# VH-VL binders against o27280: the designs that were tried, part 423

Target 1, 266 residues: o27280
Amino acid sequence: MDSMNVPEVLEIKRIVEESESVKTFIFSWDFRREVRPGQFVMVWDFRDEKPMSVSLIDPVRSEIGISIRRVGEFTDRVHGLSEGDLLGIRGPYGRGFELMGRDILLVGGGIGMAPLAALADEATARGMRVDALVAARTADELLFLDRLEAAGVNISTCTDDGSCGFKGFAHERLLTLEENHDMAAVCGPEPMMFQVMRILDERDVPAQLSLERYMKCAVGICGQCCLDDTGFRVCAEGPVFWSQELSRVREFGRYRRDPAGRRVPW
Below, E stands for the ipSAE of ESMFold2; O stands for the ipSAE of OpenDDE; V2 stands for 0.75 times the mean of E and O plus 0.25 times the DockQ between their complexes.

## First folded at step 18 (VH-VL)

Design id10 (framework fv_acasunlimab; at its last fold request DockQ between E and O 0.79; V2 from the best seeds 0.86)
Fold by ESMFold2, fold request of step 24:
Structure id10 (fold): chain C 266 residues (1-266), chain A 118 residues (1-118), chain B 108 residues (1-108)
Amino acid sequence: as target 1 above (266 residues)
Amino acid sequence: EVQLLEPGGGLVQPGGSLRLSCEASGFTFSKYWMSWVRQAPGKGLEWVSWISTGGRSTFYADSVRGRFTISRDSSKNTLFLQMSSLRAEDTAVYYCAKWYIGRAFDIWGQGTLVTVSS
Amino acid sequence: SYVLTQPPSVSVAPGQTARITCGGNKIGSESVHWYQQKPGQAPVLVVYYDSERPSGLPERFSGSNSGNTATLTISRVEAGDEADYYCQVYDESSDHYVFGGGTKLTVL
């Protein structure tokens, strides 16, 4: 009944180095606890607990993968672990992506490709055509390209510095891609997602977006995203939202909140 | 006011054809997936067909596949259902319905009766 | 091919709580939506995403979904709640919408 609220201590089975700053940690998983692309888990290193996206869902091997970017003390400690070491995992939490139709466009920036890689596997397994626009600042930060290609995904890339693919931002590359899709899924830095959402809305492509700042809302221990007077009910369930839900939120794409609840610019 | 209006419907013979229309107002029609849902007299709801935005992808219940064609015209804010090779089992009230978040339907037309009898 | 089952009828007295079930294999992993239909009228969405209420619906309408059963709960039932109620999911494997067979709620 309450097994999802108590961390289960699991052994790291494998570690995949996705880039110099991103590792995927693979664990055995009992799929009686179902996991959908776009859901997340809380990772506990016996000192602190942080939400992390599920990037691999493999019921055949009874495994999940959790991709973690090194950005601070917690993630530095986790990146220092080896196969055989232990982490606490609780979840999954949150609303995952929903699939409809014959084709889907994925737009991912940086670590935002993690939940989209899981979604790509699900979509291709259902026989959907999958196009992915993979964005990063540099070629070294482009994630999951080999995995996406092996799954049969049609990949476009862009990098801010032009070291791989189109030189520029994801939304600029998207403007040069004029394909109609039944739907889209977007995950990455919030300013990128706002610009991409605007273009998809103009093209009448329904979109789902995954927002990191709303992961705590899905666990039920977040109050920050519920403080905007125009959109506080919209963040009742996350981290995945339809673009129709997000168009009513003034804070989206404009600013973020620090741990004290203060507005800060992106 | 957000509305879906189905002014069509009627009586047709078995093997006949009929085209239903559904005119949308009060929302941006081109941004939403649309469905037809039917209800035979005294029976439950049965999904019939849905169409993607832009109209490029269409899906049908097994009971109607190959006989019905869903389409849309965004310049007229109108959803269509071309019904062919009609059978007595197709007698129903036909509703058009608008997609809502979660893959629900939030706006329904008033429904139009199609009667297939000799 | 996904199937939803509902009881054909439920009777309650005014002021009691009505519970209408919708059965499906692993339905707890799906998003379940509920519709009210009064005679001669189109269906009206009353619960979506298992437990969310559309604007304008009273708080006495609620929903839950776990395991193989989703439930629509109507507390403090009124005569005006007498209607047919349908559950619905979207089946991603077929890209079909699926409705339950409907439940007639009678308020005695």
Scores: ipSAE 0.830, ipTM 0.921, lowest interface PAE 0.8, mean pLDDT 88
Fold by OpenDDE, fold request of step 19:
Structure id10 (fold): chain C 266 residues (1-266), chain A 118 residues (1-118), chain B 108 residues (1-108)
Amino acid sequence: as target 1 above (266 residues)
Amino acid sequence: EVQLLEPGGGLVQPGGSLRLSCEASGFTFSKYWMSWVRQAPGKGLEWVSWISTGGRSTFYADSVRGRFTISRDSSKNTLFLQMSSLRAEDTAVYYCAKWYIGRAFDIWGQGTLVTVSS
Amino acid sequence: SYVLTQPPSVSVAPGQTARITCGGNKIGSESVHWYQQKPGQAPVLVVYYDSERPSGLPERFSGSNSGNTATLTISRVEAGDEADYYCQVYDESSDHYVFGGGTKLTVL
């Protein structure tokens, strides 16, 4: 068994409150174990374990950040933690984003901005022009705006209620943006990603999308995160997929499997 | 049938120019990054250049930068490689290649031989 | 520039397993792709994303990638597998595609 699969108990160095429902937990990281934007780690609170995207990669400070949205019992417990508390972290796992070209469009919704924020940092460091469409239900749910702005990212915001930026959904805002990019990276609610992917495809913009599925082992063994028909394992062949891959995935944008394996709508 | 056809190769003198073309069929050409890869006689594969879908971004190997220009015409489903200031070391079979997921190449042309010799 | 290193040649008897290595600095963190090229023909993608097979390729072809070495494995080698094999990555630091030097697989 790879040592990667043994959780390392790490101290929470800092906690950044990104929004009312999202916190970023900062950990010391040994970068002998490389991590790329789009990859995820398994976070263990010594009771349960959940996959979380890496939202910050800082080799200079030897730190990584994990942004977690409060959505259930596990995340409730984690959100109750303080600096100095411990968590188990194993990974990283999965395929991260692949950067190509000189300019990239990031389209993120809600917590989906977590891996994209890390990608933005990498792309910016590489000298790429980064445009980001940041979507949320309301203004107070928009994530990482200050961080992105500080990195030199050109930000366009979109909110369901119109409290900030474009009133409407991300794909609707995207339709109003005429500029094309060498590539795009997308992460957020799957219905959003589905619509965004369609638009990007019509515009001949190669895109990567990060999927979210129920994961158990994170190493491609248990099959809990398998996508129908293709057999893609989100933990092994993903979570980042090229749009060409997802075009083969019937369930994408349509339904998901719950922990019991039942089809449930988005 | 998915294919790439590469006309335009031939014999050229050092310092000369040559324009290669690659015509795509069987897939939506405009949706894919495209590359040129060459192979000198008896040698390995060497990437030459790639171009983004809209042609907005182009990249070149150091060995050809400033001398070669990659371009594309979506209306004609055609990729181009304008070669100038050709050198003997540019002698090779030139392949056009279609981008595939993961930054691989899944479709290759048959290749066209470019011989630079006095 | 990023460099991929392959052995110049590998020999294997029919029915045996051939392993072709591709060395690179931290190549395990890269997506490695493999191509088969027979004399007078264009390269053919045989493995992508370290271990994925294109449609139509037999299960005899497999790949792995960890640390500083990627490996193309061809099990139950056949005479028709005799060819040159190239590994390939994309170097994000230079925006260059990078090929290995190629390995001649000889089926004895």
Scores: ipSAE 0.940, ipTM 0.963, lowest interface PAE 0.4, mean pLDDT 96
ESMFold2, look of step 18: ipSAE 0.804; ipTM 0.908
ESMFold2 (binder alone), look of step 18: mean pLDDT 92; pTM 0.946
OpenDDE, look of step 18: ipSAE 0.931; ipTM 0.956
ESMFold2, fold request of step 19: ipSAE 0.813, 0.826, 0.825; ipTM 0.912, 0.920, 0.918
ESMFold2 (binder alone), fold request of step 19: mean pLDDT 93, 93, 93; pTM 0.954, 0.954, 0.954
OpenDDE, fold request of step 19: ipSAE 0.939, 0.938; ipTM 0.962, 0.961
ESMFold2, look of step 23: ipSAE 0.807; ipTM 0.912
ESMFold2 (binder alone), look of step 23: mean pLDDT 92; pTM 0.951
OpenDDE, look of step 23: ipSAE 0.931; ipTM 0.956
ESMFold2, fold request of step 24: ipSAE 0.822, 0.821; ipTM 0.917, 0.916
ESMFold2 (binder alone), fold request of step 24: mean pLDDT 93, 93, 93; pTM 0.954, 0.956, 0.954
OpenDDE, fold request of step 24: ipSAE 0.938, 0.939, 0.938; ipTM 0.961, 0.962, 0.962

Design id11 (framework fv_acasunlimab; at its last look DockQ between E and O 0.69; V2 from the best seeds 0.79)
Fold by ESMFold2, look of step 18:
Structure id11 (fold): chain C 266 residues (1-266), chain A 118 residues (1-118), chain B 108 residues (1-108)
Amino acid sequence: as target 1 above (266 residues)
Amino acid sequence: EVQLLEPGGGLVQPGGSLRLSCEASGFTFSKYWMSWVRQAPGKGLEWVSYISTGGRSTYYADSVRGRFTISRDSSKNTLFLQMSSLRAEDTAVYYCAKWYIGRAFDIWGQGTLVTVSS
Amino acid sequence: SYVLTQPPSVSVAPGQTARITCGGNKIGSESVHWYQQKPGQAPVLVVYYDSERPSGLPERFSGSNSGNTATLTISRVEAGDEADYYCQVYDESSDHYVFGGGTKLTVL
């Protein structure tokens, strides 16, 4: 009523429990509205509306999946829903990942693997070699491993506590991995993405990064048409950016802004 | 200062061979995918080939596949196109071009004319 | 392979607006780039990502892309805009770059 893209109310068709804290909600979807890996939707629970990455794109079954980590009031309410319950969905929005070349490295931290799982399916279906570095704090939080394996992805894992795979941070594991890729896609905590981007740049691997901050800015708070107080930088629609775009942004990986617009360290 | 220079070109006979080069300056050559694009006299632009940053992956238009080989030497900041089994329809101005955000080309060379005639 | 279709020519009076189209199946889902080429010169990127302008390009160059048609728009056309214009995409299904056939803009 007050927007060109009013949420469509859809029934939850299936729920997949990906981990203790992450569920994938699957909906029927009319693919006349095309969806690309890296795009997001706005999920409305009839009280609040939040952006969520699309993690499953299945035109054959006419389905999309949206993976949601339980982190607060909104996501707690959504996690309490069952199959047959209703959610509002607007979208998709934002710039998705672009593919070229014969192989791609995916580097995902936590829920950041959600859009990368969708990308892995697309890249594999196109005959690309896909290597994935899947990172989490613990083994129980590693996402999508079975799905990636079934798609033919070559998986490396990394956990902060060492409970699965390499013990340490994703960028430390990356230093021990093959350097030869045509491109990379990265999504996860911004400090992780900054360190990974630096290594990929040193290796001359072109990279695309998906940013949660710019996802929120692109939908709910981006005011490119307003000059006064909309945010420190809203010059390009995200959430996916090439690393060349981000290397010019001094704020990326170095600090963030609180709700008052004040610079604070990560 | 940012430049792509394609010296060479010339007249060759059908079935002959020629190697084109493209020397880059003013940017970090090893960080970018590179392409060759050609333009026959009086015709439009036709993409010929591209090569990945490390040189591992190469792609060719159907019209040149099996006859042309793209390569690069990062120590010399140079892109190459080895053309073999040349045909009259390969007569064109050949440009080298640098990858840009969105899979565009932002920097083009001056072009070099290759004439294949009997 | 993916095909881009452009009109062979467009004529416009100085000071008026030129519109050059690039047709393709679902081209609105592609990122479209535009190049200007003057006689005897290399192409120059004038629009990328459908509507973005490279540094230093006048604001009177603009672009749009929706459905099956992308459009390059040149407002307040000048004699110096007389050139050939090409659209371009990257076709992920074939891993090929694709150019349109080109449009000659004549400023009368």
Scores: ipSAE 0.741, ipTM 0.880, lowest interface PAE 1.5, mean pLDDT 87
Fold by OpenDDE, look of step 18:
Structure id11 (fold): chain C 266 residues (1-266), chain A 118 residues (1-118), chain B 108 residues (1-108)
Amino acid sequence: as target 1 above (266 residues)
Amino acid sequence: EVQLLEPGGGLVQPGGSLRLSCEASGFTFSKYWMSWVRQAPGKGLEWVSYISTGGRSTYYADSVRGRFTISRDSSKNTLFLQMSSLRAEDTAVYYCAKWYIGRAFDIWGQGTLVTVSS
Amino acid sequence: SYVLTQPPSVSVAPGQTARITCGGNKIGSESVHWYQQKPGQAPVLVVYYDSERPSGLPERFSGSNSGNTATLTISRVEAGDEADYYCQVYDESSDHYVFGGGTKLTVL
């Protein structure tokens, strides 16, 4: 067994409350184990294990952050934890984002901003111009705004209810933005990503998109995260895909498979 | 059929200039970053230059920076390489290459020979 | 500058397995691509993202990448596999594409 596949029991160093439903758990990290934005880790609470995106990568402080949205029993338990408590972390896994060009557009929805926040840090550190379209249902659900602003990111917000920024969906806001970028990174609800990808394609902007699927092994063995038609494993060939790859994936933006393997529409 | 054609090679004296072109067909040229890669006779592949889809970002190998200029015209599906201050060591077959996922190159032209000699 | 090191030549008998290595400092953390070039022809992508095959490439071609070494493996080698093979990465620190020196594969 590869050492990276054994969960390391780590102490929660800090907890940042990002929103009512999202917390970032910060851990000390040995950066001899490299981690890239867009990669995920498996979080183990000694009962269950779930894939989570890395939202903070800080080599200076030797820390990583994992942002977790409260959505079910597992995340309920995790959200009940305090600083000093323990979690098992194994990874990182998967394909992360690749940066290229002078400027990048980030389009994130909800918790999808987690990996993009990490990417924003890297991009800005490299001297790239970073524009971020941050979308959420309501103003209170907009994530990482202060952090992004502090990093020098140009932020545009979008909320379903219009409580902050553009009233509407991310793809609608995107249509109102005239500037093109060398590349784009997208993460959020799959229907959002689907629409955003279409627009970016029409604009000839190369795009990377991070998918969410049920993952069990994280190492490309169990096939639970396999995408129809292509055989892409989100944990191995993803979770970050180029738009050209996703164009081959029929289920993208249309449906996903639940833990039982059933097709569930978005 | 997807193809890249490079017609612009030839003989040039040291210090001279030459403009290479690469015409793309069979794919949407404007959607892809493009690159020039060269190969000296009997030698390996050497990356020369890289350009973004919109042409806003350009990158060059240290060996050609300041002397070569990459550009593109989407309306003509054409990639260009303006070479100036040419040196003997610039003698090579020059390939244009299409970007593929992961920063690979999936489509290559057949190459055009540039010979720099007095 | 980032340097990729390949053996200058590899020889293999038909039907056997050829392995071409590409060495680099922590190359395992990079995405490695492989190209085949036959005499007088342009390079052809044979492996990308360490281990993925472009459409149309036979399963005989495979790749791996870990530590300081990426490896292109060609199983059941055929005479038609005789070519030069190049590994390639993108160096983000310098924004340079980097090719290995190439390996001449000879089928005996």
Scores: ipSAE 0.910, ipTM 0.944, lowest interface PAE 0.5, mean pLDDT 95
ESMFold2 (binder alone), look of step 18: mean pLDDT 92; pTM 0.942

Design id12 (framework fv_acasunlimab; at its last look DockQ between E and O 0.79; V2 from the best seeds 0.84)
Fold by OpenDDE, look of step 18:
Structure id12 (fold): chain C 266 residues (1-266), chain A 118 residues (1-118), chain B 108 residues (1-108)
Amino acid sequence: as target 1 above (266 residues)
Amino acid sequence: EVQLLEPGGGLVQPGGSLRLSCEASGFTFSKYWMNWVRQAPGKGLEWVSYISTGGRSTFYADSVRGRFTISRDSSKNTLFLQMSSLRAEDTAVYYCAKWYIGRAFDIWGQGTLVTVSS
Amino acid sequence: SYVLTQPPSVSVAPGQTARITCGGNKIGSESVHWYQQKPGQAPVLVVYYDSERPSGLPERFSGSNSGNTATLTISRVEAGDEADYYCQVYDESSDHYVFGGGTKLTVL
């Protein structure tokens, strides 16, 4: 068994309240095990295991952060934890984002901002210009704004209810932005990503998109995260895909597979 | 058919200038980063330069920085490499190469020979 | 500068398996691509993202990458496989594409 596949029991060093529904759990991390924005880890609460994106990568403090949205039983349990409590972490897994050019557009929706926040840190550290379109249902669900601002990111917000920034969806806000970028990174609800990808394609902006799928093994063996028609495994060939790859994925933006393997519409 | 054509090579004296062109067809040129890669006679491949889709960002190998300029014209589906202050060590077959996912190059031109000699 | 190291040459008998290595510091954390170049021809992408094959390439071509070594494997080698093979990565620290020195594969 590969050592990376054995969960390491780690103590929660800190918990950051990002929003009412999102917490970031910070862990000490040995960076001899490299981690890239866009990669995910498997979080184990000794009962169940779920894939989570890395939202913070801090080599200086030797820490990583995992942002988790409260959405079900597993995340309910995790959200009940306190600093000093233990979680099992294995990984990282998957393909992360690749940075190209000198300026990048980040488009994130909800918890999708988690991996993009990490990417923003890396991009700004490299001297890139970073623009971020941060979308959420309501103002109080907008994530990482202070962190992004502190990093020097130019932020544009949009909310479904208009409580902050542009009233509407991310793709609608994107249409109002005139400036193009060398590349874009996108993560959020798949319908959002689908629309955003189309716009970016029309603008000839190369884009990377991070998909979410049910994952079991995280090592490309079980096939639970396999995308229809292509055979792409989100855990192995993803979760970050180039738009060129996703253009070949018929289910993208249309439906997903639930844990039982059933097609469920977005 | 997807192809890249490089017609602009030739003989030039040291210190001289030469402009290479690469015409793309069979794919949407404007959607891809483009590259120049060269190969000296009997030697390996050496990346020279690449340019973003919109031409906003350009990057160069240390060996050519300040002397070479990459540009593109999407309306003509053409990639350019303006070479100046040419040196003998710049003698090589120059390939244009299309960006592919993961920062690979999936389409290459046939190459054009540039010879720098007195 | 980032350096990729390849053996200058590899020889293999027809029908056997050829393995061409590409060494680099922590190359396992990079995406490695491989190109085939026959005499007088332009390079052809044969493996990308460590182990992916472009459309049209035979399954005989495969790749792996871990630690400090990426490997291009060509099974059931044919005479037509005789060529130079180059590994390639992108160095984010310098914004340079980097090629290995190339390996001449000879089919005996």
Scores: ipSAE 0.915, ipTM 0.947, lowest interface PAE 0.5, mean pLDDT 95
Fold by ESMFold2, look of step 18:
Structure id12 (fold): chain C 266 residues (1-266), chain A 118 residues (1-118), chain B 108 residues (1-108)
Amino acid sequence: as target 1 above (266 residues)
Amino acid sequence: EVQLLEPGGGLVQPGGSLRLSCEASGFTFSKYWMNWVRQAPGKGLEWVSYISTGGRSTFYADSVRGRFTISRDSSKNTLFLQMSSLRAEDTAVYYCAKWYIGRAFDIWGQGTLVTVSS
Amino acid sequence: SYVLTQPPSVSVAPGQTARITCGGNKIGSESVHWYQQKPGQAPVLVVYYDSERPSGLPERFSGSNSGNTATLTISRVEAGDEADYYCQVYDESSDHYVFGGGTKLTVL
C-alpha cells in the first residue's frame, strides 16, 4: 500500500553507552522526514523488527538517536553491533507528545526516560520549565541524568533500593513533589504509569502517557496494537495518549498481551 | 447539559475597559485549559488567549498582549477576560472555548458582542 | 508566526462530495482540527486529530492530513452543510492557537 514503508538501511554513526544495559545508537537523518518526541521507529536487524522510541532529535547535526535496553534476543543482537554496522529504520510513526503551557513534569521509569529526554530537549529549547522525576530499580539504571542536568532540567530521582534519591516507587516520590504543573508526560512500566496517571488526574494536571504494545504494521492496519476497551491502535492513535483517553481503558495498568494476543498479568 | 455561557458584552468607548465572564456547567472546569476566541464582523476566527488548568500560566495573541488579562475562578466555574485600553479593532464577538484532546476546542459559548466605538 | 491557508469558497451540488483544504508548512506533522460555523452561531467541532469525529457527528464528515495539506471531506452534501469551515492547529513555537481564514461552503 502507499502508506507502508520499506526500511531504509542506515549506518550506525555512533554508539553511546548509557548504562550497562542501555545503548544509544545514532544515525544521520534527513529532517525532511520530521521526527517529534514520542514518535517511534521500527528497527530492523535483517531478521526481526521492533519498535523503538527516538531519544535524540538533532536537526542541526542532522542526527537521531535511538536508545535500546538489552532485554532479549533481538536487543542482544543489536547491542552486539559496532559503529559502521547497518540497521534498517522505517518511520517515524505515531503521535508524539504535544506541548502547551510554561512548565512540564516528566516522569520516566527505566528506558521510558528515552522519549522523555528528547521531549526535555524540545521543552527547554522552547523556554519551558522542565521538572523530571527519573525512576529506576537501582542507581546505575538511572538514565540521562547528566544530559537532563546540562539542559537545565530540575531533576528528582527515585530508586527501588534507595541507592540514589528517594527510596521507593515513582508514584510514591510524586506524592511528595510539587503538585502544580501545566502538564505532564509519562513513560515507563505500565503499572507505574497507571499509578502516576491517577495522581496527576487528582491534581488536575493534564498528562500524556506513552504506551507499548505489540506491533506488526506500525501504520494502523493490522490491529495487533489495539487496546481492549477503546479500539485505540497504539501505532496510529498513540503511542502517546492523553490521560483522559486512557481513563476508560480497562486493560491499562492491569495486564499486557503476548504476541499471540493472550492476556498476561503484570 | 454541558455548556459555556458568556453573560452580556457591551458597548464601550475607545480606551475603555470591559470584563467578560464565561460560566461553565456540566463538566469539571478545573481539569481543562480554557480559551477566548474572537471574531470581528465579517471576519474569521482569531484566537485571543488561554489559561492553564490551575491558572498559573497565561498566553495571549500579539494583538492583545499587555491590554487583556485572562483569569479563572474554579470555585465559581468561571473564566474571565479583563479587557483594557480597548480599540476599534477589538470590536468582535467573543467566545469562550474549552480545551479538548489534541489541543482542539469541543465546547464553545454562544458568544458575546463587544462594540468599541466613540 | 505559523499560517494556515484555506480557499475563500467552495461550491458543490447536493449529494456530491465537498473537499475543503487547509495548507500549511509541514502541516502533516501537526494535529489538525475542523470547525463548522453557521451564520449567527458558534463554531462546532466536526473533526479533530486530522480524522477523528466527535460523538454525534455524521460519518459524512471525515478528514485527512499529509505533507502540506489537510483536507475536510463532507460526503453526500446536504443544504444544511452550508456554512463557514475553519481549520486549526496549535503552534508550539509561539504557544498560540492558529485558525485558517475560513472557507464558505455553498450548496448549489
Scores: ipSAE 0.796, ipTM 0.907, lowest interface PAE 1.0, mean pLDDT 89
ESMFold2 (binder alone), look of step 18: mean pLDDT 92; pTM 0.950

